# VH-VL binders against Flagellar assembly factor FliW (fliW), part 7

Target 1, 154 residues: Flagellar assembly factor FliW (fliW), of Carboxydothermus hydrogenoformans (q3adg3)
Amino acid sequence: MFILRLFSPAFGEIEADESQIFSFPEGLPGFSHLKKFLLIRHRDNSPFFFLIAIDEPEIYFILIEPSRLLADYHVELSCEQQGLLHLSEETPVLSLNIVRIPPEAKEMIINLKAPVVFNLQEKIARQIILDADYPVRYPIPLSKVKEKADAGTK

## First folded at step 19 (VH-VL)

Design k36 (from r2 with heavy chain E65V)
Fold by OpenDDE, fold request of step 20:
Order: C-alpha cells, then sequence, then structure tokens
Structure k36 (fold): chain C 154 residues (1-154), chain A 126 residues (1-126), chain B 103 residues (1-103)
C-alpha cells in the first residue's frame, strides 16, 4: 500500500494513501504547473476539505461541499465537461468548491461558478466552469456551517 | 493601492533587444496571490498577451508561442519589479507594451488582468 | 489557438441607449471570459470578470452574460463616459475590440 508522506507548513507532517492523490492535468488557475494534489477531509463529517499541492506543500486550498449548505446548488456538467473528467453515469464523483475564509471574518466566500470536480475512480480532477449562472463570490455566514455541524451531532 | 510603473526606451533598432521594466508598488513580485504579465497592443495585432512570471513556492514563466523563442520575463525581488526582454525585434514588434497583474480574488485566479501599467510605446525603426 | 470575434466591430449610439456587444470564441474552453474598457491613450480597464462579475468600482449599468462560445456585454443605459473601445478576453487571448462611438 503506497503511503504518501509530506510536510506542509500549515498542516505539519501528513500521511496519506494513494486514494487521496488526484491528478489535475491542467492544474488550477494560477497554479497550472501543479499537477498533483492531496485531498484531505478536514474532520469526520466536516464539509471542509484541504487540497494540498504535493510538489509544493506550502500551497493548499480550502474546499467545501456546498451541497451540504446550499440545497439549490446543483453541479450540472455538459457532455464535453464530463469528457474532460472521463465521467460516466457510474463514475463516482465528488464536487467541491474553493472557499475563502478571511481571518476574523464572519463570512466565507465560495466560488459556485467553478467547482472542483473529482473523478474518484480515475483519480483525476479539474476545476470546471459551469454554464449555469452561479456567482464566483457567494458569501455564507460561518455560523451556518456551525449550526449544521451541531445539528448533525444531535 | 497597487500600482505598476513602466520604464524603458521607446525606440529600438531592428535586430536589437527590447527591454522594459515594470516597478510594483503596493504588492510584491513574489506574492502567491499575484502573477505579472506583459501585454502589447498594436493596430495590426490588437491586444496580445506575451507572457507572465509568478512565484508560488518556485518561480514560473509562461510565454506566448508567438514570442517564446525571443522573450524573457524576469522578476527582481530586490527591486520589486519585473522586466521584459524581447530579442531580435522587427518592425512587427512596434506596439504599446503594458505590464499587468492577474486578478486574484477570494482564493481564485480568473485569468483576468486587474492592474495595468501606464503603457510604453515602443517603436522599432532603423 | 482560440480566436475571439466581437460583434460589431464598431457601433454608434446615443446617451441613454442600451448597447450590446457580443463575443464569440472559436471553441469552447474551460476558462473565464472577461471584459475590458479602453479609452484612447489609456490602458485597458477591467470591467467584468468571470463572465458576469463586476469589477470593483464599475457601475451597475454594465453586465455580462453567456456561456460556451457566446458571451455578451450589455450597457443598460449608455453614459457619456462609456464611449470607448471594449474588449473581451479568454485565457490569454483578446477580441479585436468594439468601438462605441457617439451617434
Amino acid sequence: as target 1 above (154 residues)
Amino acid sequence: QVQLQQSGPGLVKPSQTLSLTCAISGDSVSSREAAWNWIRQSPSRGLEWLGRTYYRSNWYNDYAVSVKSRITINPDTSKNQFSLQLNSVTPEDTAVYYCARDLYESGNYYGAFDIWGQGTMVTVSS
Amino acid sequence: DIQMTQSPSSLSASVGDRVTITCRTSQRINSYLHWYQQKPGKAPKLLIYAVSTLQSGVPSRFSGSGSGTDFTLTISSLQPEDFATYYCQQSDTFGQGTKVEIK
């Protein structure tokens, strides 16, 4: 079993298995040279994930699963977009969105226009710009995340 | 406020090297939340992206295919600036040259340019 | 290489007019489309990024829409300061521009 060990200044020593490694053929915008990322869930049942660049562990993104927060948010991919990710109807998919949590902020900002879509079978992922008219800046109160976390524990 | 200030000669002879500098204020050339570009504009070719330099944990460069063999974009962290060198210029390289910053917002790059230098007219003439 | 075609290349309009500019790309790519305004002797100014998001300080009379290969910039009510050339951009490619002139 292949275990990846890396050090990230933000997270310290990280151990992950191969199933958590994803290839980004095009990288991410502004980081096109980074092609391999580690995906880690923040905590059990947390809507937050960390996407850490394997080649440069100093670089990471915070991702969120908006489906847990936004009932009306649906990621619809075109056939072409599905092709980019080698998706079929049977392909297990994870869709996450980049989120910015400013220091001392009461709100987080989610990019709903361009989710990061993960093919969990082939371990490839891309940020996909949706055709739907979603905002690239969607503010959500941080309290909303806490409330759902507390509700799930009851 | 972020500002880009360009400098360099406005006249270059054919076969010589075009050299421009873009000084950055209010931001860092090595910011992970920035990328630094050169774009030129001419009546014949319109707006044309030439290349960029940016720092993440390493320095990276992207160049347009049209000028890749002749172009060099270099950061200077000591002066907080970046430069353009375009070798073997011809009259076709006559244009207004702009330095520009990539838009970074809320953890995202969009591929847009939000801050521009004032532009430098460069004429290639014998 | 992606080709971007704006339509029209130029138009004449009056203050208060609704102006629509179209940008068509030669192929669909997974990149955002942006709009710029440029006045003579000045650098382009970012107006709209990511298809429809107004850049800070840009008036609400500007709007962007579209998907795939067809995008639109709309000025709901043209103001005197809006007479300029507008450019679409996707990835590292710009449209040829649309000059909005006074009628």
Scores: ipSAE 0.911, ipTM 0.953, lowest interface PAE 0.5, mean pLDDT 95
Fold by ESMFold2, fold request of step 20:
Formats: C-alpha cells, sequence, structure tokens
Structure k36 (fold): chain C 154 residues (1-154), chain A 126 residues (1-126), chain B 103 residues (1-103)
C-alpha cells in the first residue's frame, strides 16, 4: 500500500493511500490538464466527498452521493460511455455529483445532468453528461441533507 | 459586473499579422475560474471558435485546429488583458472578431460563453 | 469534425406565436448544448446553457430540450424583442443560425 502525502491550502496536510487515487483520462471540464484526483469521503456515512487535484491540490470539488437523497435519480450510461469507463456488468461503480453550497444559502445546488462516474476496480473516472433531462442546477435544502444524515445514525 | 473591451486595427493586408487586444474589467485575466476566448464570425462560415487562454496553477492554451499553426493568444496580467495574434492572414480571415469568457458555475464548466466583447470588424484586403 | 445543422434556416412568425428551432449534430459528443440570440450589429447573447438551463435575465418563455444529437429551442409566445438570429453551440462548434423575422 502506497501512502500519498500532499498539502492542500483548503485541507492542510493530507495522508491517503493510493487506492483513493483516480485517473481522469480527459480531466474535468475547464480542468482538462488535471489527470489525477484524490477522492476523500467527508466523514463516515456522510453523503459528501472531496475530489482533490493531486498535481494542483488548491483545486478541489465537492461531490455528493445523490442516491441517499434522491430516490428517483437514475444514472444510465450509453454503451459508448460504459466502454470509455471500462465497465462490465460486474464492475463496482460509484456515481457522485458536483455540488455547490453558496456562502449564506440554506440550499445546496447539485449538477444532476453530469455525474462523475468512478470505476472502482480500475481506478478511472469521467464526468458523464446524461441523456435524461436532468438539470445542471438542482437546489435542495440543507435541512433535507441533515435529516438524511441524522436518520442514518444509530 | 464583468466587461470586455476590444481594441485593434480594422484593416490588415494579406500575409501580415492580425493583432487584437481584449481588456477585462470586473474580473482578472489570471482568475482560476475563468477562461478567455477568441471567436470570429463571417458571412461565409458563421461563428468559429479560435482558441482560449486560461490560468489554473499554470497558463494553458487551446487552439482550434483550423488556425493552430498561425494563432497565438497571450495574457497580460499587468494590463489585465489578453491578445490575439493571427499570422499570415488572407481574405478568408475577414470577420468580426469577438473576445469572450467561459461560463463558470460552482466547479462546473459548460463550454458556453456568457460575456462577450463588443466585436471588432477586421477586413483583410490589399 | 462534428457538424451542426439548424432547422429552419429562417422563418417568419407573428407576435404571440409558438416558435420551435431545432439543432441536429452529426454525432453524439460528451459536451453540453447551448443557445444564443444575436441581433444585428451586436455580439451573441447566451440564452440557454446545458440544454435547458436559462441564463440569468432570460425570460421564461424561452426553453430548451433534447439529448444525443437532437435539440430544440422553444419560444412559447413570441415577443417583438425576440426577432433575431438564433444559434446552437456544442463544444467548439456553432450551428449556422436560424433567422426569426416578423411576419
Amino acid sequence: as target 1 above (154 residues)
Amino acid sequence: QVQLQQSGPGLVKPSQTLSLTCAISGDSVSSREAAWNWIRQSPSRGLEWLGRTYYRSNWYNDYAVSVKSRITINPDTSKNQFSLQLNSVTPEDTAVYYCARDLYESGNYYGAFDIWGQGTMVTVSS
Amino acid sequence: DIQMTQSPSSLSASVGDRVTITCRTSQRINSYLHWYQQKPGKAPKLLIYAVSTLQSGVPSRFSGSGSGTDFTLTISSLQPEDFATYYCQQSDTFGQGTKVEIK
């Protein structure tokens, strides 16, 4: 197991194993030059993750696991998209969505149109634009997120 | 409120270099959220994206294949501007040239252009 | 290498009409589709980005839809200020435009 150490202005010193590193063959839109990211869950059982650029760790994204909040949200990939991610029927997959929390808002805004899809076996990922008519700006109250988090605690 | 103001000559002779400048107010050319583009419009070919420059932790450029061998786009951080240089122009380069900023929202880049300069008509003729 | 074709290339319509403009691409790409309005002598103005999201300040009579290679811009009730040329864009490619004129 290789332990990655890096400094991020937002997170300070980070120590993570290489299993948390994903290759982004096309980067992310607006950041096509960034090919490797560290994926960190916010905390145990949190729906939030941080995606931190390894080569430029001041750049990061906040991601949310929407299945825990939005029962009707379906990520369906075309055959071509599945091929780009090396997906087969047995491949473990994680799908996360970019979210913004405006400084004084009581809402977060989720990009439901374009999830970031992770191949957990081969450690590759891509942002995929879905055919379904989902919005790129989906507001959801922060109170709803807190209710789901509280309901998950035991 | 972000505004883009273009400047440069409107007439260029064939084989010479077309040079335009776009001044930015209300934003920084070195903003890590922005990307700065040149787009042209002609009656024969319509709207064409030419290229962009942007800063993340380093400076990057993307150029359209059609002009890649002739184009240079440079930032000027001291003047808060970015420029277009297009070498070896022909009458086919006659167009209205626009500078434009990419739309950016909350870690999402869509590839749309939300802020445009006023446009500069450039005629390439003898 | 992608080609974008708008239909129709021009149309005449009356105030109050419902107008639909289509944009078809030669192949699917992993990029968002956008719509612009341009009036003579002016730069294009972003109307709709990411298929269906209205840009700030754009009236709700404008809407967008579509997926894959087929996309539409709809104006539910045409107003006098809507007479303009409309362009779709995906990645670094623009459609050829659709001119909407007063009938």
Scores: ipSAE 0.676, ipTM 0.867, lowest interface PAE 1.2, mean pLDDT 89
Fold by OpenDDE, fold request of step 20:
Structure k36 (fold): chain C 154 residues (1-154), chain A 126 residues (1-126), chain B 103 residues (1-103)
Amino acid sequence: as target 1 above (154 residues)
Amino acid sequence: QVQLQQSGPGLVKPSQTLSLTCAISGDSVSSREAAWNWIRQSPSRGLEWLGRTYYRSNWYNDYAVSVKSRITINPDTSKNQFSLQLNSVTPEDTAVYYCARDLYESGNYYGAFDIWGQGTMVTVSS
Amino acid sequence: DIQMTQSPSSLSASVGDRVTITCRTSQRINSYLHWYQQKPGKAPKLLIYAVSTLQSGVPSRFSGSGSGTDFTLTISSLQPEDFATYYCQQSDTFGQGTKVEIK
């Protein structure tokens, strides 16, 4: 069993399983040089995740699973996009979105236009710009999300 | 308000080095929420991105393939500026040069440039 | 290398006209498309980022749309200050520009 141990200034000492490590062949926009990330769920059944750069653990992203919040949000990938992620019909996939939670804010801002799509089998991921006309800035009341997150931890 | 102020010579001889500086105000050259670019414009080549420098936990540079062998972009944290050096210039390097910042919004980089310097006309001539 | 082609390269229009500019890319890439406005002697100004999001301070008469390899900038009602050259950009590549001139 491979265990990754890293220190993140934001999270302290982190121990993670190899199954939580994902390769980002193109990195993320603005962070193209970072190719390996650790994906951690915030809490059990929480819609929130942390994506932590393994090479630079001070760099992290907050991700959210919008499908749990937005019933009409669907991630549809083109064949080409599926190819970029080596996806097949049988491939287990996780789709998360970058979220900004400003300090003391009552709302968070989700990028619905470009989800981060994870191939859970091959442990590769990419931020994919969807063809669908979703906003890059979608505000959601934090109270609504917190309720769901807290409910998932109970 | 973020502003970029360019400086440097507007005339360079062939085979010499083009050198420009971009001074930043209202932001930090080492901001994790920024990236700093050089872009040039000419009638023959249009708008051409040359490269960028940016800080995360380390300093990084990206360079255009067309100038990669000749270009250096360096940050100066002490002066809160970044520079462009382009070696072995030819008349084809004659252009208006711009420094620009990458747009960062709500935790996202988009690959857009939201703040620009005033531009510097650089003529390569003997 | 991605090639970006704008259509038309130039157009003449009158105040109040609806103006549409197209940007076509040679291949589909996983990057946002952006639009800039440039006036003579000035640096480009970001108008629209991420295909359709207006930059702060940009009038609502500007809009962007598209996906894949085909993108469009629309000015619903051309104003005097809108006579300029417009550029699309994706990744680190710019279109050749579209000059909007007074008819």
Scores: ipSAE 0.910, ipTM 0.953, lowest interface PAE 0.5, mean pLDDT 95
Fold by ESMFold2, fold request of step 20:
Structure k36 (fold): chain C 154 residues (1-154), chain A 126 residues (1-126), chain B 103 residues (1-103)
Amino acid sequence: as target 1 above (154 residues)
Amino acid sequence: QVQLQQSGPGLVKPSQTLSLTCAISGDSVSSREAAWNWIRQSPSRGLEWLGRTYYRSNWYNDYAVSVKSRITINPDTSKNQFSLQLNSVTPEDTAVYYCARDLYESGNYYGAFDIWGQGTMVTVSS
Amino acid sequence: DIQMTQSPSSLSASVGDRVTITCRTSQRINSYLHWYQQKPGKAPKLLIYAVSTLQSGVPSRFSGSGSGTDFTLTISSLQPEDFATYYCQQSDTFGQGTKVEIK
């Protein structure tokens, strides 16, 4: 089992399993030069993930899985968007959203307009701007995250 | 608050190099949460993005295809500025030139320009 | 090679009118659409970003909507200070502008 080692200032030494590595053909907006990312869950029952750039590991993004927090949030991709991700009906997909946690704030800000969508079979991902009129700045209290995490553990 | 102040000549002869400078106050040219752009506006064409320079872990440039053979955008961290060099200009390069900062929020790059310089009218004429 | 077409190219309206400006792209782009206001002799000012998000300090009479290739800027009740030219922008491309004149 050969594992590539990665050092990140924020995370220290990380050993990467190939199953955790995703190709971003167009990178992320503002970071188009970064084509490969490591996806790590924060903890087993946490809705949070970290997306770490392999080539520049000081650069990372905090992602959240909104399905556990927002019952009315639905990711619907157009045919063109599905094609960009090589999606078919049975393709396993993970959808995560970039989140910002302001210093000393009791809430986090989620970009609901543009989820990062992962094709789990082909290991490709893209940030997709949805047709639905979702906000790019959606505040959620951090206490709500704790409540949902506790309920999901049960 | 962030302000952008442009400087540079308003007249340039054909085939010469157009050179402009944009000074930044209230922010850093090396901010990892910004990109520094040049945009021009002409009567025959509307607004036209030319390129940007930005720092993440290294310095990067993006240039519009229409000008990438002639354009250079350089940061100057010691003066907190960035420049535009456009080589081999023609009368078609006559425009008002703006520098602008893009809008970025912790992992969210929107591609909008939230802060603009005052504009510099540049005429390319013999 | 994306073309962005705004319509109308110009309009004249009275204070209090509802004004609608459209922006159509030649193809879908995986990028946000933004709106700018520009007054004579001044640089453009960001008005709305990411389709519908108001920039700080922008009055609530401005709103944006749309998806895919069709986007709309609406001024619900035109005010005298709204005399300006309005531009849409997506990725590195701008529309050619819509001039709004107050009657």
Scores: ipSAE 0.712, ipTM 0.879, lowest interface PAE 1.2, mean pLDDT 89

Design k36 (from r2 with heavy chain E65V)
Fold by OpenDDE, look of step 19:
Structure k36 (fold): chain C 154 residues (1-154), chain A 126 residues (1-126), chain B 103 residues (1-103)
Amino acid sequence: as target 1 above (154 residues)
Amino acid sequence: QVQLQQSGPGLVKPSQTLSLTCAISGDSVSSREAAWNWIRQSPSRGLEWLGRTYYRSNWYNDYAVSVKSRITINPDTSKNQFSLQLNSVTPEDTAVYYCARDLYESGNYYGAFDIWGQGTMVTVSS
Amino acid sequence: DIQMTQSPSSLSASVGDRVTITCRTSQRINSYLHWYQQKPGKAPKLLIYAVSTLQSGVPSRFSGSGSGTDFTLTISSLQPEDFATYYCQQSDTFGQGTKVEIK
């Protein structure tokens, strides 16, 4: 089993297996040069994930699983978008959204317009801009997230 | 408030090098939350993105295919500025040149330009 | 190469009018669409980013919508200061512009 070891200033030494490595053929906006990322869940049953650039581990993103927080949020991809990710009906998919958590903030801001979609089978991912009219800035109280995280551990 | 101030000659002879500088105030050229661009505008070609420079863990550049062989964008951290060099200019390079910053908001890059320099008219003429 | 076509290229309108500008791309790409306003002798000004989000300081009479290859900028009630040229932008490509003139 292939084990990836990297050091991130924010996280320290990280060990991960190949199942946690995803290729981003186009990178991410503002980071187009970064093509490989490590995806790790914050904690067991946590809605939060970290997306860490393998080539530059000082660069990372916080992602959240919005389906756990927002009942009416649905990610619908066009056929073309599905094609970009090599998705079929049988393909296991994970959809996460970039979240900004300002220091000492009571709210986090989620980009609902452009989720990061992961093909869990082929280990490829892209940030996809949805056709649906979702906001790029959706504020959520941090208290709501904590409640959900605590509920998931019970 | 972030401001971009352009400087450089407005007249360049054919085959020479066009050189412009963009001075940054209120932000850092090495900010990981920014990218610094050159864009030009002419009646014939409209608005045309030329390239960008940005710092993450290292310095990176992206250039438009149309000018890639002739263009260099360099940051200067000591002066908090970045420059444009365009080699072997022709009359087709006559345009108003702008420096611009990428919009960064709430942890996202959007590919938009929120801050612009005042523009510099550059004429290529013998 | 991606081509962006704005329509119309120019229009005449009066103060108080509803103005609609369309931007069409030659192909669908996975990049945000943005709108700029430019006045003579000035640099473009960002109005709307990510299809529909107003830039800070931009009046609420401006709005953006669309998806895929078709996008729209709307001015609900044209003001005197809104006479300008408007550009759409996606990735590294700009539209040819739409000039809004006084009728």
Scores: ipSAE 0.879, ipTM 0.945, lowest interface PAE 0.6, mean pLDDT 94
Fold by ESMFold2, fold request of step 20:
Structure k36 (fold): chain C 154 residues (1-154), chain A 126 residues (1-126), chain B 103 residues (1-103)
Amino acid sequence: as target 1 above (154 residues)
Amino acid sequence: QVQLQQSGPGLVKPSQTLSLTCAISGDSVSSREAAWNWIRQSPSRGLEWLGRTYYRSNWYNDYAVSVKSRITINPDTSKNQFSLQLNSVTPEDTAVYYCARDLYESGNYYGAFDIWGQGTMVTVSS
Amino acid sequence: DIQMTQSPSSLSASVGDRVTITCRTSQRINSYLHWYQQKPGKAPKLLIYAVSTLQSGVPSRFSGSGSGTDFTLTISSLQPEDFATYYCQQSDTFGQGTKVEIK
């Protein structure tokens, strides 16, 4: 059952489940005024998600689930960071990373330093800057993305 | 390439309003990806961020708590500029004032300032 | 309210020396730390953003590291053009500066 309807210039009319709505208490960097976002997976087997601002739906971000592409990437949150997200050991979480896909480029650029972490129980999310020495600009060939996505379907 | 050019008077009397402008070339003040800042520097207080203006779907402002009651930052889309007004100045407002743009990369804002104006020395004195 | 303290406030060094400047914050905040270089009469120049990423055109002798509340800028072999004042910045707060002078 759909309980949210909005129009986005990039996506047209969207009908989505309220469980896909997340509160961002601090917004996102550069967009601190945007407090609520809709999270939509691109396709069943795609590693990509779209994060769409509910109050300003022309604004959206492309996110990727890095665990499907980068076996050695680990999101380790400090106790302080876990507290900001109201996390306990039993809390279901989702961690996604902002990506930039330049036109006609053969690579995408992932910000591995600062994942967007979603508390799936309380429906809150924040971009968290990790202590680990990960780059803010990590290039991945687009061909590798398609290869991993296709492997998951077989 | 993006450049910032400042203008405004270098001498302001106490209790008056300090007014500066920053002209933008190579980018638009209404760019939905940009944010436009004022930062000042004095020997006694060092570098201080004062505030910013930016456009997304609407215009937004963020102001430093220390000056929030006295500051206004306004865009001017027709001239591709943004301004600083600081009311009721005292000699403690004497500083070099800079305008600056946030570093951004499609969807990533780091909070660094990558492009700065040339600076304007403003002295508050009788 | 975050306090940022650079150490040292001033230092003297010779060309070729390794220089280390630290920036300590009073508490962890969820934002990136950046480094700037400023020469007299000029605006600050971004050197390093997001802790360790060199800005375009910045020589590889500059490096940044750290996490949490403790961050470091290192110049591996000081050059004549590196005599300047260096500032760290996180969120809307700047450190007080470190002046690097010729010994």
Scores: ipSAE 0.687, ipTM 0.873, lowest interface PAE 1.3, mean pLDDT 89

